VHH binders against p91247. Designs and how they scored, part 45

Target 1, 277 residues: p91247
Amino acid sequence: MAVDMIVEPKWVVQNFGNIRILDASWTFKPKADVAEYKAKYYNKFGVGMNELKNPEYLAEHINGAAHFNFDIAYYPSEDERFTLYTPEEFSSYVKRLGVFNGDHLVIYGRGKDGGMAAASRAYWTFRYYGYTTVSVLNGGIEAFKLAQGVVQSDSKAEGIRCKDAIHFPIGEVCAAKGFKKKTDCDQAFAAKGIKVGDTVVISCGIGLSASAICLAAARSGIVAKLYNGGVHELAYKAPQHLNMRVTLLLHAITVLRCTYIHFTFLYAIVIKIERIV
Short names: E, the ipSAE of ESMFold2; O, the ipSAE of OpenDDE; V2, 0.75 times the mean of E and O plus 0.25 times the DockQ between their complexes.

## First folded at step 20 (VHH)

Design g4 (framework vhh_6qgx_2; at its last look DockQ between E and O 0.17; V2 from the best seeds 0.00; counts 0 for: pae E 11.4 > 2, framework grips, grease 24.4 > 24.2, SAP .728 > .668, placed apart)
Fold by OpenDDE, look of step 20:
Structure g4 (fold): chain B 277 residues (1-277), chain A 128 residues (1-128)
Amino acid sequence: as target 1 above (277 residues)
Amino acid sequence: QVQLVESGGGLVQAGGSLRLSCAASGFTFSSYYMAWFRRAPGKEREFVAWISGSGGSTFYTDSVKGRFTISRDHAKNTVSLQMNSLRPEDTAVYYCAAEPEFITYEELAKLISGYDYWGQGTRVTVSA
């Protein structure tokens, strides 16, 4: 049965025993060395799950939630920060998370924007691999807690620029408590000249913000294509599409302090292509 | 090779119903938005409806809301458009389209150059 892309905390509470919850919390980390990762963790999910822990998840998570860990679920490559495993490899990981065929997956995040970026990234990942019953918990763990009587608060940041692309901050569709109302998102897209029927490709640094924006776009009736490689792949394969500052930033991502990189994930680029319909 | 084959068009009286079907092949069906477009005589092609890859989300143009229903069958790799309460203004050639939810670098490059998946269309004629 088809499920909603975005579910509210109240719904999750009501359906708590009938869904499989995944925590997609991810704390920003510099890109691991490709060769080292390949040697230590590539398709070695058991090893990864033992050695690559997330302190936030460990400190607190929704009861019964497995951690969909971006440091394990993806691997670094020359082209991408979060390269996708083969379906078979990914399936191996998913099984380790206790996910069974037919499960309704509800994915949540935390922190800025209610964790929508990470949750949405995970959502689209599962969609990529053919999982059809997947939802994002609007507002993340904080919203969930509030729905059960617990209260928390979050802050805003800036991102990477592509030539001739529409710059679309995640803040246009997300707020501290998760996704903005559909009507607000509709207006945000309209303000950027994005409308239903447009051919839209959305990309960002490592695919998080773009994923959230894609999800919001879908809710608004806009068919958006998620570009997984993002600016990393573009920087590598087509640097001419990026400004020099952005290119430097991408190279510096491996060297720059976590605080600066955190800001780079706040913008997605939207490539609008005029379609002859 | 990607193929989209529409069927179900025909002549129907105003107020009647038709069910269009599009058979898809050559791509991972569940990873694509499926959409219906239509082109009326003398007019430009217009969006009618889309359904997400998972089938969990749908969207309709205003003129067909409440009358048309888009659905998909993953087992059969088909997308359907149930059209009820048809009006003369619904007369058009209806086209099935597929839009990937995800795009690779290579596909992005092609898209920039005019990449598109379309069926040949099925004609719907609604008489007054």
Scores: ipSAE 0.282, ipTM 0.695, lowest interface PAE 1.6, mean pLDDT 83
Fold by ESMFold2, look of step 20:
Structure g4 (fold): chain B 277 residues (1-277), chain A 128 residues (1-128)
Amino acid sequence: as target 1 above (277 residues)
Amino acid sequence: QVQLVESGGGLVQAGGSLRLSCAASGFTFSSYYMAWFRRAPGKEREFVAWISGSGGSTFYTDSVKGRFTISRDHAKNTVSLQMNSLRPEDTAVYYCAAEPEFITYEELAKLISGYDYWGQGTRVTVSA
């Protein structure tokens, strides 16, 4: 069905679970050297996403929004700063952002014009490729915040916190002599809202802390599943399933970068799974 | 494909015993937690008991501790629930479930999307 070209912040807040949000923020910089860009980043979207980060996006963005990064979504050529990829190449990039056919996309920017220039550029780019269910958020992240919309940060400014998953340090169930006694572990799980009969998925950077926590959880009567891929692999694979009817909890854990935490004292991410009756 | 078939339900007097059995196929039995859940009339499904893939660890919800025993037979790929000292409150449809010890992202996505792998259930009625 047809969607409005421009949507208001209150509408976005009210429809948060039914839309896909993209941050189109771009920081002005000199045009990249064409040859260097081609060698390093051209059609290498994973590399670009890892190396070409926008500090404003990392510091603050609408909760759950992926970054539609102009330095990645386009490439510099002799005559253009923002040359368009083929439809197939572009599709490959946006799928990594969790965008699939049929999603209602809402694009926003930031800054003195409410981000309208950057968001509109991205809007027309999607239209060029034939995506018809796309809207621009009027007034950008600033207006969204004034409407009491939820934003998040990926920066390290406040330490490492998994806002949409349960943070569980290994020290809650282990001490110098090994596992704490069962009753202490039972209390540790209960204090985190994890009870007997819950199904949980437990992961961390390399799976070592998560393995111990899974064993303690099993002893405490919690149906614990160890995710073998680690949180970084989960985050990398998130676009494959973002269009499913999933809770914000799972999406948020896919973008958490727990892998940059010191591995010898890693915490695990515990996700409660709610089943359909 | 994963198949779980429960049996052993029936009508029993309060204080009596029943043994439920669940035949499992379509997966590596020893790599899965096996569990029993139950749904009483008008209530949500609740956890009853589980047993680890190796069979070395078991757990029970408080209301059945000391009365119910879960066990597994790796040779027959079956899990059993011995239910003693039955009470009218134990009246429910009992479901066998299989939960993998390790999952890939694909398995996680199926789980959170509500694609459950349960048996059809076996009815247990405990008369007062």
Scores: ipSAE 0.000, ipTM 0.353, lowest interface PAE 11.4, mean pLDDT 74
ESMFold2 (binder alone), look of step 20: mean pLDDT 81; pTM 0.831

Design g5 (framework vhh_h_nbbcii10_fgla; at its last look DockQ between E and O 0.05; V2 from the best seeds 0.00; counts 0 for: pae O 15.0 > 2, unsure alone 57.3 < 65, grease 24.8 > 24.2, placed apart)
Fold by ESMFold2, look of step 20:
Structure g5 (fold): chain B 277 residues (1-277), chain A 131 residues (1-131)
Amino acid sequence: as target 1 above (277 residues)
Amino acid sequence: QVQLVESGGGLVQPGGSLRLSCAASGFTFSSYDSYYLGWFRQAPGQGLEAVAWISGSGGSTYYADSVKGRFTISRDNSKNTLYLQMNSLRAEDTAVYYCAAEPEFITYEELAKLISGYDYWGQGTLVTVSS
């Protein structure tokens, strides 16, 4: 019943007939108007699939892969860009993609860093709904197509750090071919003071970079919790009972992102949680 | 309501064994809200130490260096129960042991509860290792 969280292109080729493949490609765009989205697309998956097409998926995808479209699989709300449907609603969507209980799902992305951020977000979404026979294809469609002779490069991610933020660039755990080796990721977490058994909450601007970092942290034995939204959306709705340190951190991150730049922030905040007894 | 109940603690001589159990109710380990399941301990006058964790899928395990090779964590989804088999016990293993369940993916409201100090922990079971 258990499957690896991350699978290699060779394994996918060898098991091609025994898995269900999803393309999680998503192209950045501003958050849709909440009321307009609700009127046009909310829980109207057929309409969304007809109107909200992704050109990159249509141009090329792994043979047999359906598109797990973030603009359809989630809906925008005041609090979150990618708000989760009920399990029943989500099930209705993924059945239209040819996903049924018992399938071993393999999710891939494309582009920068092998598409690991988008693929990881989709991975965690399926796990949220209790679908645990799911894996991410390391290195995305590029690694699947061009496994031989693939050029190695390191991603360097840099963002604005606030005083209380733990800056964790996606490039610490990902490179051009996908996730770095477990030992490299273990070292990256240790360098930030994050160790096995620590409980952390991971978030970023729109929730994609945090997804990849959270998956790498889980592989390293860290109790990593992925916050569904982004720090920007959270800052407008910080509840009164949130820890003041976390609230100030989220506000500082939001101000820095709004004030200095809105693009290419490739880091997450990591909040280490102290347990009380 | 989500509830965790530990059992199996007690007095054991050095070199002995105990098996701790953690019964979960209010959710299942294989539910669509996936959880990390694990054990923490707190010795007198010490901070909390993570002892062992098992992933939400039940496939990966993690152990503290101090217990590696002596303790084994496992889960039985059919019984909705987490276990910690503790062998070759030492005096320094004396502690209150806590079972914990941590969601892998949280919503805004779950985040608020977690940060304010609410989590899914058991009440603890005392393990005493003495000659």
Scores: ipSAE 0.013, ipTM 0.425, lowest interface PAE 8.5, mean pLDDT 74
Fold by OpenDDE, look of step 20:
Structure g5 (fold): chain B 277 residues (1-277), chain A 131 residues (1-131)
Amino acid sequence: as target 1 above (277 residues)
Amino acid sequence: QVQLVESGGGLVQPGGSLRLSCAASGFTFSSYDSYYLGWFRQAPGQGLEAVAWISGSGGSTYYADSVKGRFTISRDNSKNTLYLQMNSLRAEDTAVYYCAAEPEFITYEELAKLISGYDYWGQGTLVTVSS
């Protein structure tokens, strides 16, 4: 059964007893040491869930919401901040969250852009693993609270740059209260020369902003594919998969990565692909 | 519109080999995308059985126990084609083989075994293993 990719707070309230809510809130932290994480937490979700708590989630979350913790749901690797587990491994984690097949998942975030980056990342992840009934709560917990008569505030930062790529700020599709209207997003894509019928690859620093843009693109009927790795990985390992417009120097990208490590939530690059080999 | 077209079926003797191909159109194979491809087969008088499946992004491969070690599923992104290399064929491998695709997301292994896990199907190609 098809569900709306983006749902409004009122809808969530109305369907509160019939949905499984996930909090995808994530507080930025540097990538953990790959070896250390492997030893301590890789596929050890019970340990992770006990030791890697999120203070924001603990302080406040929607009633009944489980925390889809990015520090647990993914693992760090050499090239990726959020490497995907195997379906089997991920399933183990999902079960611990109390999610079952057939559940309508409603995922929300918090903070900047209504938490849409994180929520959309989680959305993408569940869709990646084959979940079909997944929605993002537009505007996140703040919007939800407002819908219930409660008020909360947000903060901002700057994003990554790539030579000859289409720079697509998350702000083009998201605002403080969540996703912009479909029509606004349509215009934003069109302004960048992206249209229905195009196939685009979207990437950013660690995959969050790109996820939001992917979700917006999907809503607009644009075939958008998320590259899970950073832009530097894409440029280095698979430049041939990029269109002729995209020419990136690894060293420059590396420098940018280091400089904007804290600001990966603001910008994504959109790459039109002619052919994927 | 997604289309899948199987080819390579035919008559083969027990112990023989055959390679099936599935040409896909309407979506593009990618190492960065979330999709699943699979081979199913239906023997005469039997239900549809999952044979092998492969993930898009990770390239992970899975096999039914009945074909494990004998069959190999692979893909060529440049050709947008899925393959099933069948070695050491047995009489019980006789079936119509179908290519299937779920282009929107990668399913769990358990879902990948189900017909409902795939949105698009080919018309099938007959494989007959007989002396």
Scores: ipSAE 0.000, ipTM 0.198, lowest interface PAE 15.0, mean pLDDT 80
ESMFold2 (binder alone), look of step 20: mean pLDDT 74; pTM 0.749

Design g6 (framework vhh_rezetamig_d1; at its last look DockQ between E and O 0.01; V2 from the best seeds 0.00; counts 0 for: pae E 16.7 > 2, placed apart)
Fold by ESMFold2, look of step 20:
Structure g6 (fold): chain B 277 residues (1-277), chain A 129 residues (1-129)
Amino acid sequence: as target 1 above (277 residues)
Amino acid sequence: QLQLQESGPGLVKPSETLSLTCTVSGGSISSGSYYWGWIRQPPGKGLEWIGWISYSGSTYYNPSLENRVTISVDTSKNQFSLKLSSVTAADTAVYYCAAEPEFITYEELAKLISGWDYRGQGTLVTVSS
């Protein structure tokens, strides 16, 4: 499909669920020792991804964006800082980032120039390998935030941060004989910080656990809304309405790499609705 | 690609049995790749799951409907069905048949993130005299 070379932040917010986003942030640093890099990281993408983390990406990035890390995507050689891998090796790396043929890639950076230099380098790298359905986000993460785009953080020790979403196992309200007593469920909701009069959106992958939790919540006087399309559909259909609570859910799915159905049978994600006045 | 189509009567009398069939094409029910099931949405209400059946015949029903619901599979016709007995006006709803992958590759996860959905178009069933 033909795509624009440069896309605007408003467009990215509107099309969030239909694109694959890459953070191309790179912090200037001296060229790595060629021999040491070759021994430790050359063509060892999993090792590089575990050890060569970028603090700025971990602290904040566009929701769902994987890091196209220049310290991993290229290797230093005697004459060049960013020497290109073979197409087969490069393909192996970008598949780990969730990039597949036919996806519309949107690449962004950060900093004084809106990250245009880093994002453009990554853009031309993809084109060098024949991937042409790729765009650069004009103005980078800074412009995206000004357009009210959703960002997230990975600065937790295990590579995810759970600060907004409430993990709610179905066992909190059900036992082998069915629903627990109302008073037990009242306590289970209260223990999770959910009380009478709160409005919540409850979702999982297929609505199985979320449906049961919604029934228990309604009995407990909680205004529970079951999102019938699942959390991934919400991110796809209405990205401009996402808030920070939903970004944590999407990040948890991406980072944990759990199966869709495994996620839906264990628990639901409960998102409290907070109105900004 | 997997496709699901509901069929059955749109009008059912109170106290009778609601019976729907879902025809699966583009894949095999017997492959063990999916849970097969039914979901409904009463007018003006939220989505309510009814139950799921695995390829092995194990069932998991919504406890509130457990006494009235049967889900079964006919692998020779590549179909699965819903029977809901002793219906009342409260059972009026749009009924959907659905499939959910048991385990998915990362490629399949990317399709789901892009909005792919294994649910039929839905059929309105009205319970009235």
Scores: ipSAE 0.000, ipTM 0.110, lowest interface PAE 16.7, mean pLDDT 73
Fold by OpenDDE, look of step 20:
Structure g6 (fold): chain B 277 residues (1-277), chain A 129 residues (1-129)
Amino acid sequence: as target 1 above (277 residues)
Amino acid sequence: QLQLQESGPGLVKPSETLSLTCTVSGGSISSGSYYWGWIRQPPGKGLEWIGWISYSGSTYYNPSLENRVTISVDTSKNQFSLKLSSVTAADTAVYYCAAEPEFITYEELAKLISGWDYRGQGTLVTVSS
């Protein structure tokens, strides 16, 4: 599907949960020593991601956004600051960002010019490597905040990401006044390939959003089952289907921040149950 | 800097249980920042992943070994362990404990066998009578 190269903050808010957001924020610093970098970080993306932190990203980023860190995504060479890895190597990094096949990537930056330089560089990079569903968030994180997007101060991305699941924002079926019209909901479900006759399981962080979506689905004649345990139970029973960042968040929240998780999960996961004959 | 070190017997008899321990330093298992796992390399063969465990005890094993593998964590000792039951000569290998920051899914992690950046030096375990 053809996607817009540049998307507006409002669009991102509306499509939150249906996209994979990447923070391309980068702070200027001198080029690293080529030999040292090669020894420590070249094609060692796990180490890089663990040790090469960006203070701006850590201080604030869009909720659920992974950091596409230029200090990791590229490597220094004698002639270039941002030398490109092989496709195979780059893929290794991208996987660690929690990007699934077919994800619509929305990349943003910050600061001068709305971070368009960094975001565009990242965009170019992904396109170079053959990614086709990539967009740049116009105006960066600052514009997103003005559009009432949710941001967080955490080193780890938040939000539910489930492989092979349909991410369905509650906003598709609800608005400020409550439930949208049945016809609108019908369209929303259809757009996600959910139809009458499907058996679907819906889950979210604590079951609230999922409940609303289930009700909307029912009104539309779609039989949906609420996964009562939410993503917590899913993380416990089937962690392989979740990204690790979500898993970590779930575990951490059980200990520290029960109240904030509710606001970060603006979407539900819809899983189609296929009859295994 | 995170460091891992394997320990355990280098010789195991057939049908017995291979038991190894990985001692972690420079980081805490209880922090929840890493998945902790085991990989092995049989002589003359490529690397094979065995499985991973999170600090919470969630495990993901290689399906080919799932019935024989148990990975556990001891947060009090900052260690995690591997048990492989009913060993045969085919289980002779250099065993590595490894760690990966929690950025990807288990499935993807398993596929990144060559990219496990934090690993021990390895320990040879020979299965012989």
Scores: ipSAE 0.224, ipTM 0.680, lowest interface PAE 2.3, mean pLDDT 82
ESMFold2 (binder alone), look of step 20: mean pLDDT 79; pTM 0.811

Design g7 (framework vhh_rezetamig_d1; at its last look DockQ between E and O 0.03; V2 from the best seeds 0.00; counts 0 for: pae O 11.3 > 2, placed apart)
Fold by ESMFold2, look of step 20:
Structure g7 (fold): chain B 277 residues (1-277), chain A 130 residues (1-130)
Amino acid sequence: as target 1 above (277 residues)
Amino acid sequence: QLQLQESGPGLVKPSETLSLTCTVSGGSISSGSYYWGWIRQPPGKGLEWIGWISYSGSTYYNPSLENRVTISVDTSKNQFSLKLSSVTAADTAVYYCAAEPELVKTYEELAKLISGYDYRGQGTLVTVSS
């Protein structure tokens, strides 16, 4: 079967079920100790697959995609990071991924370059071993999602719910002379539906007011996590977790000049994470 | 690249105390900005959060288990532990130790947390019977 070298996300969505998809995601890390790797993982693909899991793949991948893991598919040698196995050894690995002769294989990556470097490396690896019915997904998982493609998670998390973001002004926990008393802050969190023992993620425009709110929350017995990426990025990447009023405010602040940017220092967005028990 | 491994008895008699230890490698409990904790999955049911402990010793327990749970840290051994007292057959489950970062640095990390991913051990089955 002759196939295109590069396929577009919409084509992959339309041909879902007629192709075999591999995630070629690789997380940067130093080269492993050669002798240690050889003793523990070399040609022991079952061990590698059980122990060398990739958290990005587990958290999100194209529905049905197996992980072509560079830390397993290759081995480090004295002079190389990604040394090729024999054809017989490689065949043993990819069969564990559900890759058999005759399948149209589509390989993708992730990240700022659409994962094209990693996906291309995996593509040429299959070519090296004589597997020619293989394509690269242009733009990776990010482009696939923009084309309305379906993704899944292998994480097992029943009952976890991310509620709409809570608008939380810094004045709820601070006054002119510093932090308010613990009892006042306890009441401020409770008034927003944030209870002792709750886990929350807190963000603002540049992280300053969120940091103060995190410290007050920790004093009040709340498991507070600071999001360093900024609330404006959350508004564009995950609007489903923000209520309409907060989303509209953030969009207005984003497109307006510095006066409104200064205004965003006065509040934070709190995302309550509930693990239903 | 944190690695967590559970250890402890796989069989516990009713009314006794379930005791598990988690050994941390690929990082230090004393140098990290992580919450350390325990979750479990009873047969045929979903994951249930047990509790978390910070490096400073602050604890956060699931209210439904609060009166029976103790989580502690031994920084010298790079370990943390779970003790669950007065167990019954309802406490039979796969127990996982876990870590969650205190600071969420990227959107990708936030997305994992929202989707319920955590850095988790392989899990150990603890059966309460006999």
Scores: ipSAE 0.010, ipTM 0.378, lowest interface PAE 9.7, mean pLDDT 75
Fold by OpenDDE, look of step 20:
Structure g7 (fold): chain B 277 residues (1-277), chain A 130 residues (1-130)
Amino acid sequence: as target 1 above (277 residues)
Amino acid sequence: QLQLQESGPGLVKPSETLSLTCTVSGGSISSGSYYWGWIRQPPGKGLEWIGWISYSGSTYYNPSLENRVTISVDTSKNQFSLKLSSVTAADTAVYYCAAEPELVKTYEELAKLISGYDYRGQGTLVTVSS
């Protein structure tokens, strides 16, 4: 049976013990030096797990949840902050998290938008690697606590804007409590001219907000590809497959380099393409 | 919302060809945004992947079945089909059509998606019997 992509806290409580919970909490930090990371942490997951701890996760997490740490699960490259390991390498990491074949993964985040950006990124990642039973906990740890009668406060971040692309703020599909209703998301997509049947690529600064939007789109029956790299890379590598609006964006991206692009989780760009290579 | 529905005969004789059709609604096969496929679950056994097809007609089959399996797409009807030739009792199973968003890059990775599909039909039992 197909699992729900997004599950509510009550469901998680009810199924507690029959699921594998992953905390996808990630605290923003500058991109690590590519060479240094390669030397210290690349495919050295044990070392990473020991040295790259997340204070938020350590302070509080859902009982039994393993930390799916973005600083370990991915590695930095020239154009990507979160470059994907090979399936074999990733499997090595996942096993260390106590995830086995057949497990129903429930991934949650925290903070702004209920942590949906991070959770959705992790969701996308597991799906990419062929994990089939994966869900995102709607509203993150805060929602989970509330469901249990505990209250926690949220944090806010700023987003990236690109000219001549469809700007799709994560706020269109997420709110403080997590994902908005499917119907609201449907409307949001429609308002931007995105519909079922379109071929769209979604990208953002580091892939988190875009991941959330992709997940929301999937729920709405809209298939979008997540571009794992920056929009800039996409424009250079495959401009012929981008719509005219995106082509114009190439000139705008140069301007983006000059702005302290606080890669915050606020905006993704949606690119309609006719053909994906 | 994308919906899938299997249709076809529930009974097939040995050595004959099993033929099923999946009708897609709430989305277009021609969108190129999904992979379309079939899986099955024999009684008392786990799910088995049969194969996938893209809207363009590119196919990827389970190696164990590839010589007997044909998956095709009819964009005009917004359907895709499964043909499994030379069936035996071992082919008795509940057959499901499924759609998978293009989250994975390769068919090999897609083949790993045996359960928990984003879009899956209700399934149809096909019994191979004389």
Scores: ipSAE 0.006, ipTM 0.223, lowest interface PAE 11.3, mean pLDDT 80
ESMFold2 (binder alone), look of step 20: mean pLDDT 79; pTM 0.802

